Miniprotein binders against q56419. Designs and how they scored, part 31

Target 1, 326 residues: q56419
Amino acid sequence: MEGRTLEEVQEEVFKRHGVLVPKKELEDLAKALEEAGLLLTEKVEARLKEEEEKLKRERPMRLAGLSYPEGEREARAFLEAFRASYPGEGEEARVLLMPHLEPSRVPEVYGAALAALEKTPPPERIYLVGVAHRPLKEKAAALPVPFQTPFGPALPDLPALQALDALLPFELFNTPLAFREEHSLELPLFFLKGRFPEARVLPLLVARRSPELGEALKVVLRDFPGLLVLAVDLSHVGPRFGDTPLTRTLAEEARRRDLGFLERLAEGEPEAALAFLGANPTRIDGVEVVASLLPLLRERKGKVLAHRLDLEAPTLSAVGAGTLVL
Below, E stands for the ipSAE of ESMFold2; O stands for the ipSAE of OpenDDE; V2 stands for 0.75 times the mean of E and O plus 0.25 times the DockQ between their complexes.

## First folded at step 17 (miniprotein)

Design y2 (at its last look DockQ between E and O 0.64; V2 from the best seeds 0.00; counts 0 for: pTM E .724 < .8, other shape alone 7.444 > 2.5)
Fold by OpenDDE base, look of step 17:
Structure y2 (fold): chain B 326 residues (1-326), chain A 102 residues (1-102)
Amino acid sequence: as target 1 above (326 residues)
Amino acid sequence: STEAEKLWDEVLRAKGVDEEALAFLMLFIAYLKQEIKEVKKELKEGDPEKLEEKLKELERLVEGLFKAVLLAKGDPEELKKLAREIEKLKEEIEKLKKELEK
């Protein structure tokens, strides 16, 4: 959408969906919304309020029975199978970068994450930082409620969350609805809860780079030590993302960028990792998260355990996923 | 009821934003971008009071889109794209408001 005219978008929508919405209709709608704004706003607000009220107590599973099993026994077998898909051994993690892509697409990458977790002493708390796929009111947000999993609820660390909120120049507990269907937290949380059932969680979302978040977390981590998890995907290339169908050249570029990014992170050079991406032409998902967490990633050396560029054949598109331990 | 109104009603009913609803949101964002661009052009020569009113109107519409995307169902990457565009719109409006106050 960047740089496209309304006419270009209209044409695209017409081509894709067979719907032509004239500019005049959009203008008329805008006017109608202005005139009826209170009623439409009331309905929307009522619905928003209803959905927000549901999230005050807990965040229910959305992807149970779809992306992972709902039943605990089956969920444990699922974890074991994913672990088995990675033949290597893990390393102890203080920081874990792992994907939030559909697990079935990149099982060995999740397997590598599980391998790392096997070598990691059970943390008291997990700082789980995901990518906001919904808009946030602020650059980052948290949801201080239990997240349901097949292994029981992941309980929030309220003291640590409160400490974090107190250090931020904005309200941390904003946009609860952004968490309702956010897979970037739910999917990694499945694996994390399965491995560390007693760990409390700080579910965090980043929409835009927030240096303040990294600085605040650095302070909070001193008093509230825990495992930091970056739940991020890597390159997004192909038609779904505005590119031509995946070619060898495009795939090689995506891999180069993914690995170059991860390797620089593994060397403790997160600024260099960001600089390496430049304009991020392959759309590495984790950029805003990494940019927010620079103070926590600096000078930490680690290892890239796994990487995959996974083809989505129906769209001839691909998404990169990786597992990094620091 | 215009096609846009129908699509908006579907979005607002949160019955699930299908591909059509997402398309509508994209169109509406594009419309708002154009409107903001027009305000930006008029900022130096236009009536400040009218421009302020227009910016407030645009802000309300952007807030509506924000809420709609929060309730929308669809491909997460498409939703993320919409989310980023909405954020940009908000930032642009805020910049224009600040410029108008000077």
Scores: ipSAE 0.718, ipTM 0.859, lowest interface PAE 0.6, mean pLDDT 88
Fold by ESMFold2, look of step 17:
Structure y2 (fold): chain B 326 residues (1-326), chain A 102 residues (1-102)
Amino acid sequence: as target 1 above (326 residues)
Amino acid sequence: STEAEKLWDEVLRAKGVDEEALAFLMLFIAYLKQEIKEVKKELKEGDPEKLEEKLKELERLVEGLFKAVLLAKGDPEELKKLAREIEKLKEEIEKLKKELEK
């Protein structure tokens, strides 16, 4: 959209959606919204207050019964089934990259993460870094409350979170409502809490790359050691994501980009991994997280355990997911 | 007004943000980008009080959109696109505010 005229955007929207709105009608609407801005703010403020009150105590499960079982017994069986989907052996992880894609779409990729956790000594805490799907007031955020899971609440590591907040040039606890529906934390947390029921959690979101976050986390991890988890997906290609229909050529490019990215991370070369992607033409989801966490990824060598570029046949689109241990 | 209420109903509906509402929001974001571009062109020669007033009005509209997306339900990938555009608008406005204060 940057640098494009309103007329150019109107033409593009017409091609995509069959809706054309003349500039005059947009000007009339903008004027109406501008004049009613106070009304919208008051209505939104009241609704925000209601939703924020709910989050003061805890973050409830949103995907139980949808993405994973609600009951603890069934949830444990679910974990074992996912582990069985990956017949290989894991490696000990000091840093784990795992997806946040719907688990049923990439069962062996989550299974590989479980295999890695089997080889990993139980950590005192988990630094769980997801991708914000709603706007944040700052480049990154955290929510210092228990996250409910079928295995019991994942308790926040308040001392570590407070230490992190103190080192950042912005307030870390800045957008609580961005966590309300955030699956990039909830889905990986199910697997992590199931394997490490005693670990505390630092639930973190990245919206935009923040070198400050990585530098601060490097300091905090010295005093509060734990497992660092990058809960990210890889390529997003096809019409659902703004491309032409998925072709074999585009799928091959997405797979090549995913694997090249992961392999360079596995060599301990996160800057090279980012450079390999350039302008990120396949929209790898993890770039902002990796770019934020460079100080924690440099010189850590490891292994890619699994990868899948998962086809969404109805949308002629695909999403990549992988498991990397460092 | 009636148009603003329709926008709110589309964004706040429990069913999510549908394709027509998304197209409308993208067009509205493009309109706001054009208004910001006009402020940028006028920065050195325009009336600074009128430019400041315009930026405050644009800021209120962008803040409303920010809050609406926080409350919205729907496809996470579409919401992420909206969030990114709104964050870009906020950044542009902040840059212009700082430039105008100079």
Scores: ipSAE 0.645, ipTM 0.814, lowest interface PAE 1.3, mean pLDDT 85
ESMFold2 (binder alone), look of step 17: mean pLDDT 73; pTM 0.660

## First folded at step 18 (miniprotein)

Design z1 (at its last look DockQ between E and O 0.50; V2 from the best seeds 0.69)
Fold by OpenDDE base, look of step 18:
Structure z1 (fold): chain B 326 residues (1-326), chain A 85 residues (1-85)
Amino acid sequence: as target 1 above (326 residues)
Amino acid sequence: DEEALWFLKLFIEYLKQEIKEVKKELKEGDPEKLEEKLKELERLVEGLFKAVLLAKGDPEELKKLAREIEKLKEEIEKLKKELEK
């Protein structure tokens, strides 16, 4: 994709705000961003430090009362309703791929994940690998603190996290602020904690493909067995993502790519799944996660339990979600 | 929130242009001045990194910004390595 030229950005500014921002004004904008506390002001640094200090103790819920109920009783009813939205039976999972999309958009896909969890013996620990929607200092990161849920805190597996850190060529415990509002962990964790209240968690984020992560996890899983969860969405198509409004053709292409990706994963061919996507023109979210976890996905056969391409009508855009067990 | 994201996008494009200028000057420019310029660009990218961490908005837009920041970092690192040769 030809990077938007400064001129295109200026044009977009002009279209949205009726102001042509000269290059000199972009320097002034950098200054204004500094003044607005968006750039490296002492105030921003102080705020960053304060927020980092809070995350040393726990990761609070951010989506309670929005995406899921805050109260435990209501949260349990929510889980049961989502499970009921999937009419099928699950299968035992050693690896679970599930969405992190807003639950109300794809209830049956989350329901399929819950169905799989019903057939899965309670794990001692859950390796929860999400997608970083914020920048990371490294290719991947972990946050070794309790994550709050309506079902109580999801406690970190510190020994397993330490073992993983020791095998990585970079510091695993980087960029704690990236976890503060990361929904790719919070939303799946709600469902996981609700079903496995005693399981410890390794909350992991992937920003960029890290083959080292997959190799390290393969070793760690021998000494620290657990459920591997890939919390990833699939295609992102439409105007929100740089496409034309959703058409039948675009939707069919998104579904083809989503299903083709999931089916190849279900066959134990993760490299083939990545190759099938090529340049990833429908922007499958989970590519960097899958590319990082290749050693754990190879030769594992499984089943696609659910898939949905969900339309966001206000933006005429759509996001793919799926549930896969391996 | 939308305004903040917009400013961040503009700033990314500014940095891309500055990096492109450094890249053009790499063969003929003063190495010391280029090194200073690259250090300043690194500082600005670090500021942008922190800003995006604190920014509110659509997660997908934030993800796009995050990826652009990563590219900027990689480009600066490449230019530094080329300057050392």
Scores: ipSAE 0.750, ipTM 0.903, lowest interface PAE 0.6, mean pLDDT 90
Fold by ESMFold2, look of step 18:
Structure z1 (fold): chain B 326 residues (1-326), chain A 85 residues (1-85)
Amino acid sequence: as target 1 above (326 residues)
Amino acid sequence: DEEALWFLKLFIEYLKQEIKEVKKELKEGDPEKLEEKLKELERLVEGLFKAVLLAKGDPEELKKLAREIEKLKEEIEKLKKELEK
């Protein structure tokens, strides 16, 4: 498939076969995929190399002008508007759970996070743990470069990152391209950098639970104390996520599972929180992060500050978001 | 891009079926043919991994694909280890 793009191959296959196909047709599809991979790999490799070169120096904003303002003045006003969306007071956080869902969808949930940060002494560094939306070569990864924000660059804590890498049974800096468009770091970072402009950051992604990550972080936090942030969303329900259309019953179930999960975390019982979810039928996003970080969550009591299950009317689906301080 | 995601989903299902076939033949099949097949599957999964790293589309759908790709990679590693025994 010389010169053909992945899109062109995909379009032709879809026009011919759109769903489950007989074995013979699957073999023909496999041949087409292999040929497209071989022919398109040179362009994919070139694009990959270009983006990796850029990411060796910095991680630029991808969502400025889309999810938050590009200019610093406007970004500052944006932060204050979000704080105002939450009328309550926060509490000091040693660990903060906050969402990475589009901020405009859950303004008071982000506002609650800002209220917590308001009560939190400025940390020297922030351990920002998001959820990988692209594949990682290992169970977890980091990217040790500045992340750009409207408030200036969020500088990496290189000594802490190197200490963490040294303690893991796998290379921590393993998949730079997975960070290129990762909103689960960028969106929370906007709020964190706006409140703690001097803090360095450890930008971490979890793809699959890694008990080794939590044990290593417990050691690193001893020598490099800071704020631990779990940047995770909660239930994902509805057709966008493989369910029937959202009903009142499904929404009530999602809310119950979200709050039950958060409440058990707030009681310092992260294993009970995971057990409460069982097979995770509402697809709470945070389970792999919590399962990785058990040593850092045990016996740490706190409070749920906010929760919303936010409706996506066009998809008849919903996503839950919450703010928890420990 | 919805069409790119559809293509990737279909390819993942194909690879799952191929891995199941290797599992069924693990003890009675020709070890050298199985080794060749696993090497081919590993190459295909690596290409898929790179494609998803660059793909555009709904982040939640990309996450599902990513977890499936990681699972495929793990399954292939386990089968390669078992075949060596």
Scores: ipSAE 0.751, ipTM 0.901, lowest interface PAE 0.8, mean pLDDT 87
ESMFold2 (binder alone), look of step 18: mean pLDDT 80; pTM 0.740

Design z2 (at its last look DockQ between E and O 0.73; V2 from the best seeds 0.74)
Fold by OpenDDE base, look of step 18:
Structure z2 (fold): chain B 326 residues (1-326), chain A 85 residues (1-85)
Amino acid sequence: as target 1 above (326 residues)
Amino acid sequence: DELALFFLKLFIEYLKQEIKEVKKELKEGDPEKLEEKLKELERLVEGLFKAVLLAKGDPEELKKLAREIEKLKEEIEKLKKELEK
């Protein structure tokens, strides 16, 4: 966009989309783009660099006071309330699949995760694999810095992260800015840190399926044993996601896809779970994570502890969440 | 936030169209000009990449944008390889 006038952009938008965007809206838009960093101005580049430099030291909480309490005492009460929302007992987890959806939407699913963690011996380290909602330079990434939580910082396992990096054909420590506001790590980490305060963490993001990641992790886990956590949501259906408003039929299909996916994972058949989804018409979030971790999920039998398809009423959309132990 | 996302989407559509034009020109076009155009598209995609990293909004919308960016990168890389043949 260097050199194009706002008028030229207006004409182009009009020609392409048949919408005449008012010049003021284009100015507001250009400003919003500038503020959003689309205009790689010197100012935006400086801001990017500043934010990257901050992330070299620590990843601060972004959702404290919003999704969970900032204060430790209140955060502990929050954990207890979520645990209480799940009436069942957990099972020992070597692999835990849990959601990263807003906790208040699916409390019992997080409660099931906590129940599983109660039956799990404290791990030395947690491999926390989330979904990248931001673009990554590589298929996967890690951020080797402390993540702030109400329970204190979740410290990285640097030796294990370095071992993983050494086995990958790409630089693992890429795109630090993708972690800045990534809720798929922050939300699960709250629960994990609250339960296992002494565990080191490997915060990993997957943008695209990386078979190399699963093979590398399989090797690393031999020398650096720990709990593997897949922080993934399930189906995304309704207008927010490109569907019609939620109907009984659409909800039933979403649940069928979610449960069929989780059940096949529970049987130790992750390839069958992926195949069952086909084109993934209900947009199960965790597909790229599962596809990356196939070597770690094969032949592991487990149990589905909880599932919910949660309605977001204002958008008539729904998101699936589940807790699976392997 | 919605406005920023809207513009990001528009910019993606623009880039898709530019890539489509390059694809049409690949067989008959000047290879040097096409290479320059692909380099410029890469620069623009990198800018878009950085913008989405800084953007605020619905995580699922951001994820969609992220996937579109990945596709754009892959398409450009494919075109580069085709141009080298």
Scores: ipSAE 0.748, ipTM 0.900, lowest interface PAE 0.6, mean pLDDT 90
Fold by ESMFold2, look of step 18:
Structure z2 (fold): chain B 326 residues (1-326), chain A 85 residues (1-85)
Amino acid sequence: as target 1 above (326 residues)
Amino acid sequence: DELALFFLKLFIEYLKQEIKEVKKELKEGDPEKLEEKLKELERLVEGLFKAVLLAKGDPEELKKLAREIEKLKEEIEKLKKELEK
């Protein structure tokens, strides 16, 4: 809130709420906001610039030791445990939908993704499309740098990324800081890099649906074939997400919505999958990604390998995750 | 974290109201004063954009804030184009 004084904030609070906040409380609040990065000061601006410059060179692991092991040996064992959590066989994927939910919450769903990768010839590159949880300057973004993993760096496919950028009506490399803590890329990448250590990556984020992204990707995939991965979660229901407490009825509705969405995608009918959700009352996370990628999903048939609606006991909420191969 | 997210939501609602007032004045108001107001709002939205890039908290709450901020930037850009004629 560059340029705004504490007196101006105090006056606005009084106008809106009829309460005069003492200056001392506003000063304490301003300090707390600065600590959280809400007030742009010279020190915060310098920190932003430093972090942005680092991200223009590489993207470090942020979830090692939290969501997956930091050491390579332990990371290999982690992958094998997840594969073992899914007792079935996969199918070859040209398009893979997998979650980005915390892996320990849905081990068999990630295991199903690994089973599909076992049947998939190692691709030259992976188009990894996640969901931006931070704001983007445009509808979509990429970060053309190595992403660190316990299995070594996942190298960017620079020629494919440059071709994609050239075809879009906006600059693709637009918001490096949005990638700093983006788990929707980091968590799936751990599994993908572990299984395809030689594949290059196009790390992509969608904030808002972009039909032009899907059209451009269809062109780029002709000259730069590879595996397309939609790294998305499904329903989000319960108080954490603004609902009433989770009930059996709400959970069954979320499951039905998740599975109906996935099955329509498996039929090669992505427009029907979106129409089935309507206003998206269970907040399926993948809608903006699917809406962006319609040209790559049409007429492509496949199979739902796994699904789970996972309970968050402390919040009385649930999140759905699934594995779909096309 | 919850307090910081609450104030982000409050400032977003403030900016929504200010944009609504600019829309009401678009045809009859002083274009130079409206242009200055839009520049002020643009600076505030940019500050919120950067704040959410650095904020700690529930990724799902941050995603909701991010979408609102992106919408505000788009609305300001549209109003700037309309005022330019």
Scores: ipSAE 0.740, ipTM 0.895, lowest interface PAE 0.8, mean pLDDT 88
ESMFold2 (binder alone), look of step 18: mean pLDDT 79; pTM 0.733

Design z3 (at its last look DockQ between E and O 0.58; V2 from the best seeds 0.00; counts 0 for: pae E 1.8 > 1.5)
Fold by OpenDDE base, look of step 19:
Structure z3 (fold): chain B 326 residues (1-326), chain A 85 residues (1-85)
Amino acid sequence: as target 1 above (326 residues)
Amino acid sequence: DEEALEFLKWFIEYLKQEIKEVKKELKEGDPEKLEEKLKELERLVEGLFKAVLLAKGDPEELKKLAREIEKLKEEIEKLKKELEK
């Protein structure tokens, strides 16, 4: 659209598609494009560059005061309350699967994660693998900067991150802007940093399955041992996700798929877990992460500590969350 | 925020149609003209990529858009390879 008037775009769309986009919609489009950064105006490019430059130094909190308390004292009380919401005891984790859903929706699932962390010796580093909700340039990415938390900054393990990058066929340090507001890392990190204040972190995002990532991590973990955390949600069902409103039948199917997935992971059969889902009709979020980490999940036996299918009443939709220890 | 997301959805569908047109023209069209059209589509997809990175809205909707962008990129790359043959 450089140099083309909205009218020229309208005419082109009309000529090509026989659709006359109203000028107002095109103006709204142009404005939305400007606001959305699609009009690579000098202004949008400058903003992108500025935001990227900020992320070279640190990743600030985005959900402090919203999803969790900003103050350290209040944040500690928050952790204790979440731990209290799970009445059971945890087990030692070498691999922890936990949610990244809004904590208030599934407190006992996060509580189960905290219970597992109580039984886990403090790791030197945490490999935190989240789900990319923004597009990545590559199948996976990392951000090698401090992540701010109420408990102080989570510092990156630069040597381990560099070792991982060296083993990947693509540039690991890509798409820093995808991390700017990524809750799949920020929310789990709150709990992890609160429990293990001295642990370094490898913040990783997966957009698409990367078998190369799992193989590379398997090698890196030998020289750089640590806790592996899969920050993933489970089924997404209902109108928000393209289904009919939640029914008993739909909820039962979502639970069956979630639990069947987690149980097969707990048996050390991640390929069987993926095969069990087939076309993934309930849209389990963690599929691409698990598919990327197969070498690290094979033959590891563990336990499902918690599961919940949480209803979002305003949309009659539901999201599954679980905690698994391996 | 909703208006921006709806626009992004519309733009994705527009790009899908443009890609389909290129696919139809690939057998009989002018290779030079098709190459230019593919370069333009790549530019537009890059713009879309940047827009979704900056967009506000529901994370799941943004994730859906992200996956659609990835598919668009893959389709364009496939067409470029077919044009080079």
Scores: ipSAE 0.734, ipTM 0.899, lowest interface PAE 0.6, mean pLDDT 89
Fold by ESMFold2, look of step 18:
Structure z3 (fold): chain B 326 residues (1-326), chain A 85 residues (1-85)
Amino acid sequence: as target 1 above (326 residues)
Amino acid sequence: DEEALEFLKWFIEYLKQEIKEVKKELKEGDPEKLEEKLKELERLVEGLFKAVLLAKGDPEELKKLAREIEKLKEEIEKLKKELEK
């Protein structure tokens, strides 16, 4: 409630809802608002500035010890275990679609990504495109700093990032705080950095579809070739996501939607893949990423290596994950 | 925490209602009063934007809030441009 006193909020609530909120309850509300950062006091502004300054130097690990091991030796063993979870062979990827779901939930899907990376010549750079789970000032964003991993820092490809920024009708480096806890970059990066320790990274987030991003990336990739990675999850179904309880019918629909989407992408038909989803009734994640990157996906044929619709027992819900090489 | 997320959801609905009121008055209302109201709403949405950047919680719930906040910003910008006519 920027620019408002507690008394003004109390009066507005009464006007709107016909109830007078006691001062004690308003004091509790004001404390909750400050803790949520909604009151833009000098203290909150100082915290915002401090966090932004940290992110201008580096992006630290947030999930070490939670989603993957913090130590390098343990992290390498973790990679090997995930590769072993997928007994198949991969194929060379020029474009890789992989999940950002908690790795222990879909080990063979991440294992399939590792199998694809084994067949892929080490790239000079990786274009890592995730899904923003926090608001962005623009349709897409990047953070041009080292991302820490157990395998050392993933260094940014500054020339490629600067070329991309120059081609866009908006500033690419626009929302550093959105990267602070963004797992859709951190989780895939663990696997990518572990397999390609010398590759530089372009860490990108999409909030809303941007045809401009795809056209610009097509140009940048000509001069700065590398591996394109779409770090996206698939269907989200069940009560956690606003559905009725998960039924066999809903799960079968989610699986069919996931696979139909991936198969159309594998045929080089990304517009058909999006059209297949229609209103996206199973909430396949990453449709905005695919819609942004159409110029890079058209006519590029490949193969679906793995898929799982994974149950979240505590929420009676499920999330789909897949691995696609193009 | 859960209390903060529930307040943010309530606040988004409050802002949606305020924007709806501005739309109702756009053609016949006092443009100076509407301009001041839109500036107030813009500041509140910016605060909400920053709150969600700092918030803790379920990433899927935060993503949903983020998309709603982005829509609120778009609606306010459209109304500001309409009022300038």
Scores: ipSAE 0.738, ipTM 0.897, lowest interface PAE 0.9, mean pLDDT 87
ESMFold2 (binder alone), look of step 18: mean pLDDT 80; pTM 0.741
OpenDDE base, look of step 18: ipSAE 0.730; ipTM 0.898
ESMFold2, look of step 19: ipSAE 0.566; ipTM 0.843
ESMFold2 (binder alone), look of step 19: mean pLDDT 80; pTM 0.742

